# VH-VL binders against Non-structural maintenance of chromosomes element 1 (nse1), part 24

Target 1, 232 residues: Non-structural maintenance of chromosomes element 1 (nse1), of Schizosaccharomyces pombe (q53ek2)
Amino acid sequence: MEKERQDGLSDKHKFILQYIMCRTAGVDNEQVRELVQEQYGETATVEDVINELNNSLHNFDFKIKRVQDQLDGRLTLHFQNLSGDPVSQMATPYPPVQIELMRKIIEWIMKCDDYQYSLTTLQIQKLSRKEMGLAPSVIESHLHTFERDGWLRQREGIWTFTNHALAELDAYLHNEYESNLYECNACREIVIAGYVCDCGYCLHVYCCKHLAHVNCINCNTPWANATVIGRW
Short names: E, the ipSAE of ESMFold2; O, the ipSAE of OpenDDE; V2, 0.75 times the mean of E and O plus 0.25 times the DockQ between their complexes.

## First folded at step 7 (VH-VL; framework fv_ciduvectamig_arm2)

Design u06 (from s02 with heavy chain G104W; at its last look DockQ between E and O 0.70; V2 from the best seeds 0.00; counts 0 for: pae E 5.6 > 2)
Fold by OpenDDE, look of step 7:
Structure u06 (fold): chain C 232 residues (1-232), chain A 126 residues (1-126), chain B 110 residues (1-110)
Amino acid sequence: as target 1 above (232 residues)
Amino acid sequence: QVQLQQSGPRLVRPSQTLSLTCAISGDSVSDDSVAWSWIRQSPSRGLEWLGRTYYRSKWYDDYAVSVKSRITVNPDTSRNQFTLQLNSVTPEDTALYYCARDQWIAAAFLYYFDYWGQGTLVTVSS
Amino acid sequence: QSALTQPASVSGSPGQSITISCTGTSSDVGGYNFVSWYQQHPDKAPKVLLYEVSNRPSGVSSRFSGSKSGNTASLTISGLQAEDQADYHCSSYTTSSTYVFGGGTKLTVL
């Protein structure tokens, strides 16, 4: 981080900021909590430190964003560049072909049928071959890179966004795929793992569990009858 | 540090519109980790949350049921402020009005007010 | 929604511990762990003491603690000091995505 962008921050705050910035895929909230307590004592909170950091960072179009896992509610912190195209500003310097592939994968995920917001390796390979002329082995290599760098995760060959990706691509997804996304009525974040009631009310899996796990709070229909968003 | 500075008329006639402004410094009205609320206080009703505005890739507003039909909370990104409009006021709307920042860090369930304006006493009288 | 129920006033001597209760319903205090407490001195805006029932922001004394059971949240102030004389307000987020406050409690330090 440039010295000019750390204006007004204490050395301890700068240290914490650097710690978060160095972890491009995000950092666990508990790790930051431990660091904050180590630096400022047991009474210090992550929230206060993050607020103070953000008070400084906003002048430079940066922000630390806290993301809650849509399934288990685990919190992670992410350093975000708010200027420009987030896809073009990916932390890892990707060749143009990889950037383009990522854009396409994002599109394919967002336009995926049946609210799945996920793709199989085979689907990605087929689509990539068709649209980009890329060989399966090349696609596999790029997917591995995306996974390594914390943009995509795969389970048994099914690919979707990481929390880091969601954090970084939030504005982009809203701007480019507004008609293809759901928002949680509770926390207003994009839903790739959750439920949507027939009445249109939508919740993350975690939000549903903690706020209204039995019935839709909008129409009182059991969530058991709701449409499942995502593969989880 | 975050500071909230309130402004607006302190006297409003019945049936008119109460209008207040809250200027933000040290933060952005479009910060996606917080919300901006109006709260009022009176001896008879204590503290009462009225409504909020917040940005989450788009603007949202939430209002208390008691004032929902009469209230508008609007952001102004150009001036980094947000406003309160309460229509058709009655003497019952006489109160000390506060703007406040609602801590709601992205997708986390942190609901509390960490920064407050200085308060504005608004009297509804003929 | 109706205000949360707090005692109108409580009193204690320096060094004592006092507890202020905040009683709501299953739609607010009992529904979520989103209870916050505020201290308000005369002619001042409220200041947050606790959030999420028992968490203290930075700068808040460890003498302030919070708990919740059922539909009732409690603020405990230990080692009461003269400076603690103030009004105390509880708040809760509701299932309707709104906030509700208590009626406030006046604490007098004798």
Scores: ipSAE 0.313, ipTM 0.758, lowest interface PAE 2.0, mean pLDDT 89
Fold by ESMFold2, look of step 7:
Structure u06 (fold): chain C 232 residues (1-232), chain A 126 residues (1-126), chain B 110 residues (1-110)
Amino acid sequence: as target 1 above (232 residues)
Amino acid sequence: QVQLQQSGPRLVRPSQTLSLTCAISGDSVSDDSVAWSWIRQSPSRGLEWLGRTYYRSKWYDDYAVSVKSRITVNPDTSRNQFTLQLNSVTPEDTALYYCARDQWIAAAFLYYFDYWGQGTLVTVSS
Amino acid sequence: QSALTQPASVSGSPGQSITISCTGTSSDVGGYNFVSWYQQHPDKAPKVLLYEVSNRPSGVSSRFSGSKSGNTASLTISGLQAEDQADYHCSSYTTSSTYVFGGGTKLTVL
């Protein structure tokens, strides 16, 4: 028979928490839903369990954040430490030069031209040589490490933030790059894959499709004519 | 568990400002997965959403068109509460006022009010 | 924006099923799945019964179910009980980042 502990969390809640914590790059919401149903029965929802966990975690500067993929809307769950500097926490296992490279890659992505919010491998290599004196082979090694650890993703040599990195960097990006970022008007999350209307109204790719608006609700201009954000 | 406790005056004269406070326990007003709303109820209009405030790396607000020119909803992070101010009230603003947690989570698009305050009946009368 | 339309009252006998309608427009009920339902007993705050048309939060009886067709959402209460006598409100999120409510329905259990 399950009993509450003095800290306000049941053993089943702690099991779910540990499952999420062990997957630092994020956990698919459907995997957690299956675990919740196994632990609590088929009528239990992941939303209720996560809300109960977060009510307890808040006192310790932790939370579990649900993140929606900007393209396909797939949900993942991410355990976050709310204390300290986000970049330093991302890069805790890295030597100082690799931490500095991470900060530079963040800057280069946020300041890239033409709303791309992404860089090719060659662009990163060129900028790293120019600004840090790093050789291409060193950069390839560091990028592989960042990809392995779930901070960057790439498709056909085009690198950008993972959903995990966006969740962890949210405060940092808002604080350091406010003039360079776009936010979705539907969900207020940072946009690196989406659309921006000439009037400034901005949506993620998925939010635009899900809200089923043919035209921008602010100026009535068709979304088909909007500027594309990101490379996707 | 989340609880919302309301306070504020119950009688306000026409043309004055209505001011109500909602104190939050069990959650933070700066919780970036929710929003904080004011809703009122009257026999003639039923439930009516007035506005909300919320934090997403900065503070945002949204207001109902019917009151947008007169309403302000403000967070107070130091006291973990949020307030309603409604300017230039008339007898039409007489209602039972509720604060509520808006379970707004863009990743799930849930959009419902899961916790409500106890209600404050405000009478606008000369 | 526009208010949602509910019947002013409905009634039913214990054990019956009853349905309460909520009609909006393509800018709210018809365009989205962001419909929620609230039960309100006298002198009490509303309590959420359903969200996202048909989902039940923890602690809500499976006797409450929801559906939507076109611009009309429906709350169905099966196995009607005396304790179900209350006011019922529907709500929808809108394209203007606002909420709208229905006028409310008084359910009388005979």
Scores: ipSAE 0.162, ipTM 0.652, lowest interface PAE 5.6, mean pLDDT 85
ESMFold2 (binder alone), look of step 7: mean pLDDT 91; pTM 0.935

## First folded at step 8 (VH-VL; framework fv_ciduvectamig_arm2)

Design v01 (from s02 with heavy chain S57Y; at its last look DockQ between E and O 0.33; V2 from the best seeds 0.00; counts 0 for: pae E 4.9 > 2)
Fold by OpenDDE, look of step 8:
Structure v01 (fold): chain C 232 residues (1-232), chain A 126 residues (1-126), chain B 110 residues (1-110)
Amino acid sequence: as target 1 above (232 residues)
Amino acid sequence: QVQLQQSGPRLVRPSQTLSLTCAISGDSVSDDSVAWSWIRQSPSRGLEWLGRTYYRYKWYDDYAVSVKSRITVNPDTSRNQFTLQLNSVTPEDTALYYCARDQGIAAAFLYYFDYWGQGTLVTVSS
Amino acid sequence: QSALTQPASVSGSPGQSITISCTGTSSDVGGYNFVSWYQQHPDKAPKVLLYEVSNRPSGVSSRFSGSKSGNTASLTISGLQAEDQADYHCSSYTTSSTYVFGGGTKLTVL
């Protein structure tokens, strides 16, 4: 690797960092790998570069976080601001009403019934009308904004967190909704798509597939009998 | 760069507790992207993973079955270090002990040891 | 938990290619692609050569490559050099959220 400057990062590292920072919704690990190889050659690894960047970023309360997709295991990298409330940090790009709506949506997702960790458009509209007095059309507009900006995703009118949202909200969710969240016993990340066994053992869909695809490794009960977390 | 510096007694009596410390520099014991492991090496048993500690908004510990009943791995955030305690030692616990950083946590899913301490030879003898 | 099975020793001449096998079970090597290889010189700590079967960390020579088939992982060293004389260890993550190591292989460069 290139020798670091006195400021702690080489120009190539800065370039890679900038590349990641500019992609607010996250960047595919493979793309970063290609970039790293382009900059440093085939012997360089994403892991090494990210570790070095994080060593520097730590002093500024920033971090590059890896997120694994809970369904297919795809890895993405996210530039994370660790200072303050991540929801409040959205105040710069979003009006106060949108920030409040996002905060409510997070709450509703985290406290939803039956381990769904998702909401329908209709549910969001009803709740938003009731609690915020927002018109359905306004809510729809805001939801589209959140989707566009990579905070929420929807499938057939069902809304949940993106990987980017999970990355940014990780600390917030742990602090505010500890009693409402599940953690994967394999990777210790929040589970919004997975399984929970009757014994309490919990895995992401992807982790289950690759770690214990048949039975719970804790009690040997078939996963077919487990409770499904999320709608996917 | 990450460095691990080990310390502790090199001689332990049978039935006593083996205690080692691993001081971390260049990283934090509370880094939520890594785990901190103890591994030992002997001519008869080769390398043997013993256990690890790591932080994910709370502390976790994983231990090898072979030593689970006797082992404790503890973090010390104030000193940025982690420790090994192995109770009721026997001559079979004589080994070269290593601390190591473990990449098998969080979203990394790499499951390898990238940084190692210098090793501490611990002899169990009366 | 039983250690992974490695040959006790292998040897080769400079410039040759050698392969070290690491055999486990469906609960470790066969269950995951979380196999790593380490090189250890005398009086030194192990150094990682490969992770996830075939990935090289920075600074590791391209002469080192890895593969896996079934319950057996393999480390191949091409263009054998004198400096490659060392002990080599395989490891694998297990379905029990633990690590297992092989017995180690002593490589002698003739």
Scores: ipSAE 0.463, ipTM 0.821, lowest interface PAE 1.6, mean pLDDT 91
Fold by ESMFold2, look of step 8:
Structure v01 (fold): chain C 232 residues (1-232), chain A 126 residues (1-126), chain B 110 residues (1-110)
Amino acid sequence: as target 1 above (232 residues)
Amino acid sequence: QVQLQQSGPRLVRPSQTLSLTCAISGDSVSDDSVAWSWIRQSPSRGLEWLGRTYYRYKWYDDYAVSVKSRITVNPDTSRNQFTLQLNSVTPEDTALYYCARDQGIAAAFLYYFDYWGQGTLVTVSS
Amino acid sequence: QSALTQPASVSGSPGQSITISCTGTSSDVGGYNFVSWYQQHPDKAPKVLLYEVSNRPSGVSSRFSGSKSGNTASLTISGLQAEDQADYHCSSYTTSSTYVFGGGTKLTVL
């Protein structure tokens, strides 16, 4: 049988696209897989549908990006608008002081010491008071908002980027912080949870486990001796 | 629908540079979810992956060890195409050359080629 | 890099099941699940049948299945049909971030 005839997108493709677009913080790949199988049959793959959607999204400065979690490898799908300044787009619903705080938090995370790529609540409060004059209660409110909106996540008071934020900020981080960046040699995505060997070869936590590497393929030193990137 | 259209000479003399072009429609050569590969096929070697280029903020290249000293794969964003240059060819480089879209950089580690060009038979002979 | 080993040819009768092997090393087939299979008819480009050992892209018949044990991957074609007569190639991603292919298997449908 022929594929459905449609100018640009079929009705089933439009339904999948709308499902992803309405979930701005990202959607689990397995949820979309179930939906694809419901719409197209159990042999259909999410990868093929997403590729076809991206073919229709090209030239509009939109895309659907598949993002792999750096620790456990869980896949999520993120609708991106690639036009304009990504920090301003992230912060469009926020007042100017919150936009400036977001820019500062990005800077502080990217420039923090010891490969941590994360900040404690206390560190954010101290830096915000010093550099912006903001009270601790104001910071707690803003961090809550950033967490709710899917820009930052925390574990035990340690804050870093979500996968959604990394997807949106990819170009910005490369342009503004290239000297502070690590990229995974397996998948070329930014590393905020992983390992870097003394020779410079770098892997996400998941990529290292998934490839079953004991030693760095470039210099043969054990990954157990590598510098840890991130706090996880 | 992605389509790859190849062009280039079918006859090359030994010691010259083999140059082939792959024009892309339905996708961008700078699509950062895929890579763009060259693969050749001969009776003596079967299918042989040669190398790829891809964009992930900046351009990256990966090349097969067997040809690494002689190969260059170049993107051309203004024409939405990518090229193969293979220097110092010998009759052993006679093959059917394919360009292909390479899923091997995707987050899911989907290491396969989903779209292929039509193939260009290149003969290296005096 | 290591090439993958396939039988040069296999044959089968319509309705039969056949299996094509692809043997590599711990640096490719044995170390990863990144095996893919391609069907190639005469004068045509290869077409992907399976990826990640056993996954089928949309539009590929469920008669094609895949498996792996140790350093050997297998493609099985059930309910063999005349249109299955073609060359079949396996491929694997390697620990050196490259691809390798098998030598190819010509399937003849008797």
Scores: ipSAE 0.351, ipTM 0.714, lowest interface PAE 4.0, mean pLDDT 86
ESMFold2 (binder alone), look of step 8: mean pLDDT 91; pTM 0.940
ESMFold2, look of step 9: ipSAE 0.207; ipTM 0.645
ESMFold2 (binder alone), look of step 9: mean pLDDT 91; pTM 0.941
OpenDDE, look of step 9: ipSAE 0.397; ipTM 0.799

Design v02 (from s02 with light chain N33D S97D; at its last look DockQ between E and O 0.60; V2 from the best seeds 0.00; counts 0 for: pae E 3.9 > 2)
Fold by ESMFold2, look of step 8:
Structure v02 (fold): chain C 232 residues (1-232), chain A 126 residues (1-126), chain B 110 residues (1-110)
Amino acid sequence: as target 1 above (232 residues)
Amino acid sequence: QVQLQQSGPRLVRPSQTLSLTCAISGDSVSDDSVAWSWIRQSPSRGLEWLGRTYYRSKWYDDYAVSVKSRITVNPDTSRNQFTLQLNSVTPEDTALYYCARDQGIAAAFLYYFDYWGQGTLVTVSS
Amino acid sequence: QSALTQPASVSGSPGQSITISCTGTSSDVGGYDFVSWYQQHPDKAPKVLLYEVSNRPSGVSSRFSGSKSGNTASLTISGLQAEDQADYHCSSYTTSDTYVFGGGTKLTVL
């Protein structure tokens, strides 16, 4: 690694930081690895550069978090603001009604029945009309904006949090919805795609496959019989 | 660069509590991408992993079965350190104790110890 | 869990290749690919050489390589040098979510 300058981060560190910051929905870890090697040489590691950045960022309530996708295990890097209300930060460019909708969607996802941690477009439209008086076309516009901006994702009209949203909302979800949330026993991250055993032991889809457990290590019940969390 | 600096008593009497400290520089004890482990080494047992502490939205710990009833690993965020407490020691606990940074619960589950302290030889004797 | 089995000692001459074995069970070496190797010189802390069987951390010489088959992992040191004289330890993550270590191997460079 290049020696840190007395006045702060080196120019190469600042370049890496700006690269990550400009990609608000997250950056592929391997793309950053290639960039680090280009800037610092083939022996430089992403881990060292990110650690040095985080040591500097901590004093300003920022950090870079490495996030593992719950389904396929792909690693991405996310710039996080640790200060203030995460929902307000997610919704900074939005009008007040859209901010209120964001808070409601978070609540509805977290309190969703049957371990789904996701809502259909129709469910969001019905709840929004009932609780906020919003027309279906307004909801479709707002959902499109949330998807474009990287806060929600959908497949076949089934909406849930992105990896970026989970990283930003982590503290908020733990504080406001602790009784409604599952955590992976392997990596301790929130589960919206995974399995929970009858005994309560819980794993992400990827963590279950990666650790190659046939049975739950807590109660020895087959994972094939576990309750599915999320819709994937 | 990450550095781990150990401190603590080198002599402990049987039935007392062994207490060691590991000070961290170049990283934070609350870094949510790693864990912080204690490992000991003796001629009869070789290297032996004892336990770890780590932060993931809250603090967790894992302990080896052989010591689980006697061990506590505690973080101290204000001093950026973590400690080993081993209760009710016997001469069998005489060993060279290491702290280490543990990659075992990071994303992608790397399962190795990349930085080690300098070691503290602890003798348990009357 | 069980301790991993390593030979107590191995020796070789400069320029030769040597291999150190690490044998476990289906609950550790055989169950996962989470084997790591450490070099330890006298009066020094261990230093990681390999993780996940064969991956080298930044700064570790390509003379160190690793493999496994079934319940046995292997560390190979090619182009043996005097500085390689040290103790070598294997480690594995287990299906009980713990770590186990081998008994260690003393390498003598003749």
Scores: ipSAE 0.389, ipTM 0.739, lowest interface PAE 3.9, mean pLDDT 87
Fold by OpenDDE, look of step 8:
Structure v02 (fold): chain C 232 residues (1-232), chain A 126 residues (1-126), chain B 110 residues (1-110)
Amino acid sequence: as target 1 above (232 residues)
Amino acid sequence: QVQLQQSGPRLVRPSQTLSLTCAISGDSVSDDSVAWSWIRQSPSRGLEWLGRTYYRSKWYDDYAVSVKSRITVNPDTSRNQFTLQLNSVTPEDTALYYCARDQGIAAAFLYYFDYWGQGTLVTVSS
Amino acid sequence: QSALTQPASVSGSPGQSITISCTGTSSDVGGYDFVSWYQQHPDKAPKVLLYEVSNRPSGVSSRFSGSKSGNTASLTISGLQAEDQADYHCSSYTTSDTYVFGGGTKLTVL
């Protein structure tokens, strides 16, 4: 690989960093791989480049984080600002009302009944009207914004966190909603799509598939009898 | 580039505590994509994984069953290092000790060691 | 908890291909594809050659390849060179979220 300049990064590394930074919702690992190979050749790895970037970024309280999709294991890279509250950091692009709405949505998702970790559009509208006095049309607009910017995703009117949101909100969620979240026993990340056995053992859908696809490794109960976390 | 630098005493008396330190450069002990392990090597037992520490919104430790009752692996964020403490040592604990970084393609799975310290020969003898 | 089984030693001539086996149980090698191989020269720390059975990290020669069948993983070194003389170790992640290593194999290049 090209040697880093005195400022800590080579031009190629800076280019790759910029590429990742410009994609606020995260970037597919394969896309970055292709870029790395284009820049450095076939022997270069994303891992090496990311490690070197993070070396430099650490001094500025930034980080590139790799996130694995809880369902299919797809890898994405995310540029993170480690300074301050991630929700508060949203103050830069969002008006105060949208920040407040996002905080509420996070709360509603995390405290959702039956381990669903998701909300319907109607639920969000109802709760937002009740607690914030927001009109349905306004809520729709804000939800669209959150979706566009990679914080929330919706399928058939059901809303939940994106991988990007999980990455950014990880510390926040642990600090604010520790009693409301599950962690994967395998990878220790927050579970919003997975299984929890009666014995308390919890796995992501993907982790379950790869590590214990038949029975709970803790009590040997079939996963078919486990409680499903999330709507997926 | 990641570099691990080991330090600590090379001679420990029986029943005492073996203590080693691994200083990290080029990465953070709090990196949520890796883990930090101790491994030892001896002619009689070969390579043996002892334990690890890692950060995933909070600190976790995993230990080998063989040493679980005697081992502690601790991070030090202020110095960007992690330590090994092995209590009540016996001559069987004489080995070349390595610190290493656990790595995986994804943060979800750490399944090989990509960076190693230089090794520290620790002899347990009266 | 028990070490994986490797041959104590293997030998080959320059240019030849050799294979080192690593046999475990269904709780380690047979349970996951989290098998890694390490090369260790005298007075050096182990260096990773392969991870996930057959993947090469950056900088590792294509002469090194890996495979797995059942509870046995294999490292193949093609085009054997003098510099390949070293100890080779296999490892596997286990169902208990721990690592197990093989006993190591000494490769002699004749």
Scores: ipSAE 0.277, ipTM 0.739, lowest interface PAE 2.1, mean pLDDT 90
ESMFold2 (binder alone), look of step 8: mean pLDDT 91; pTM 0.939

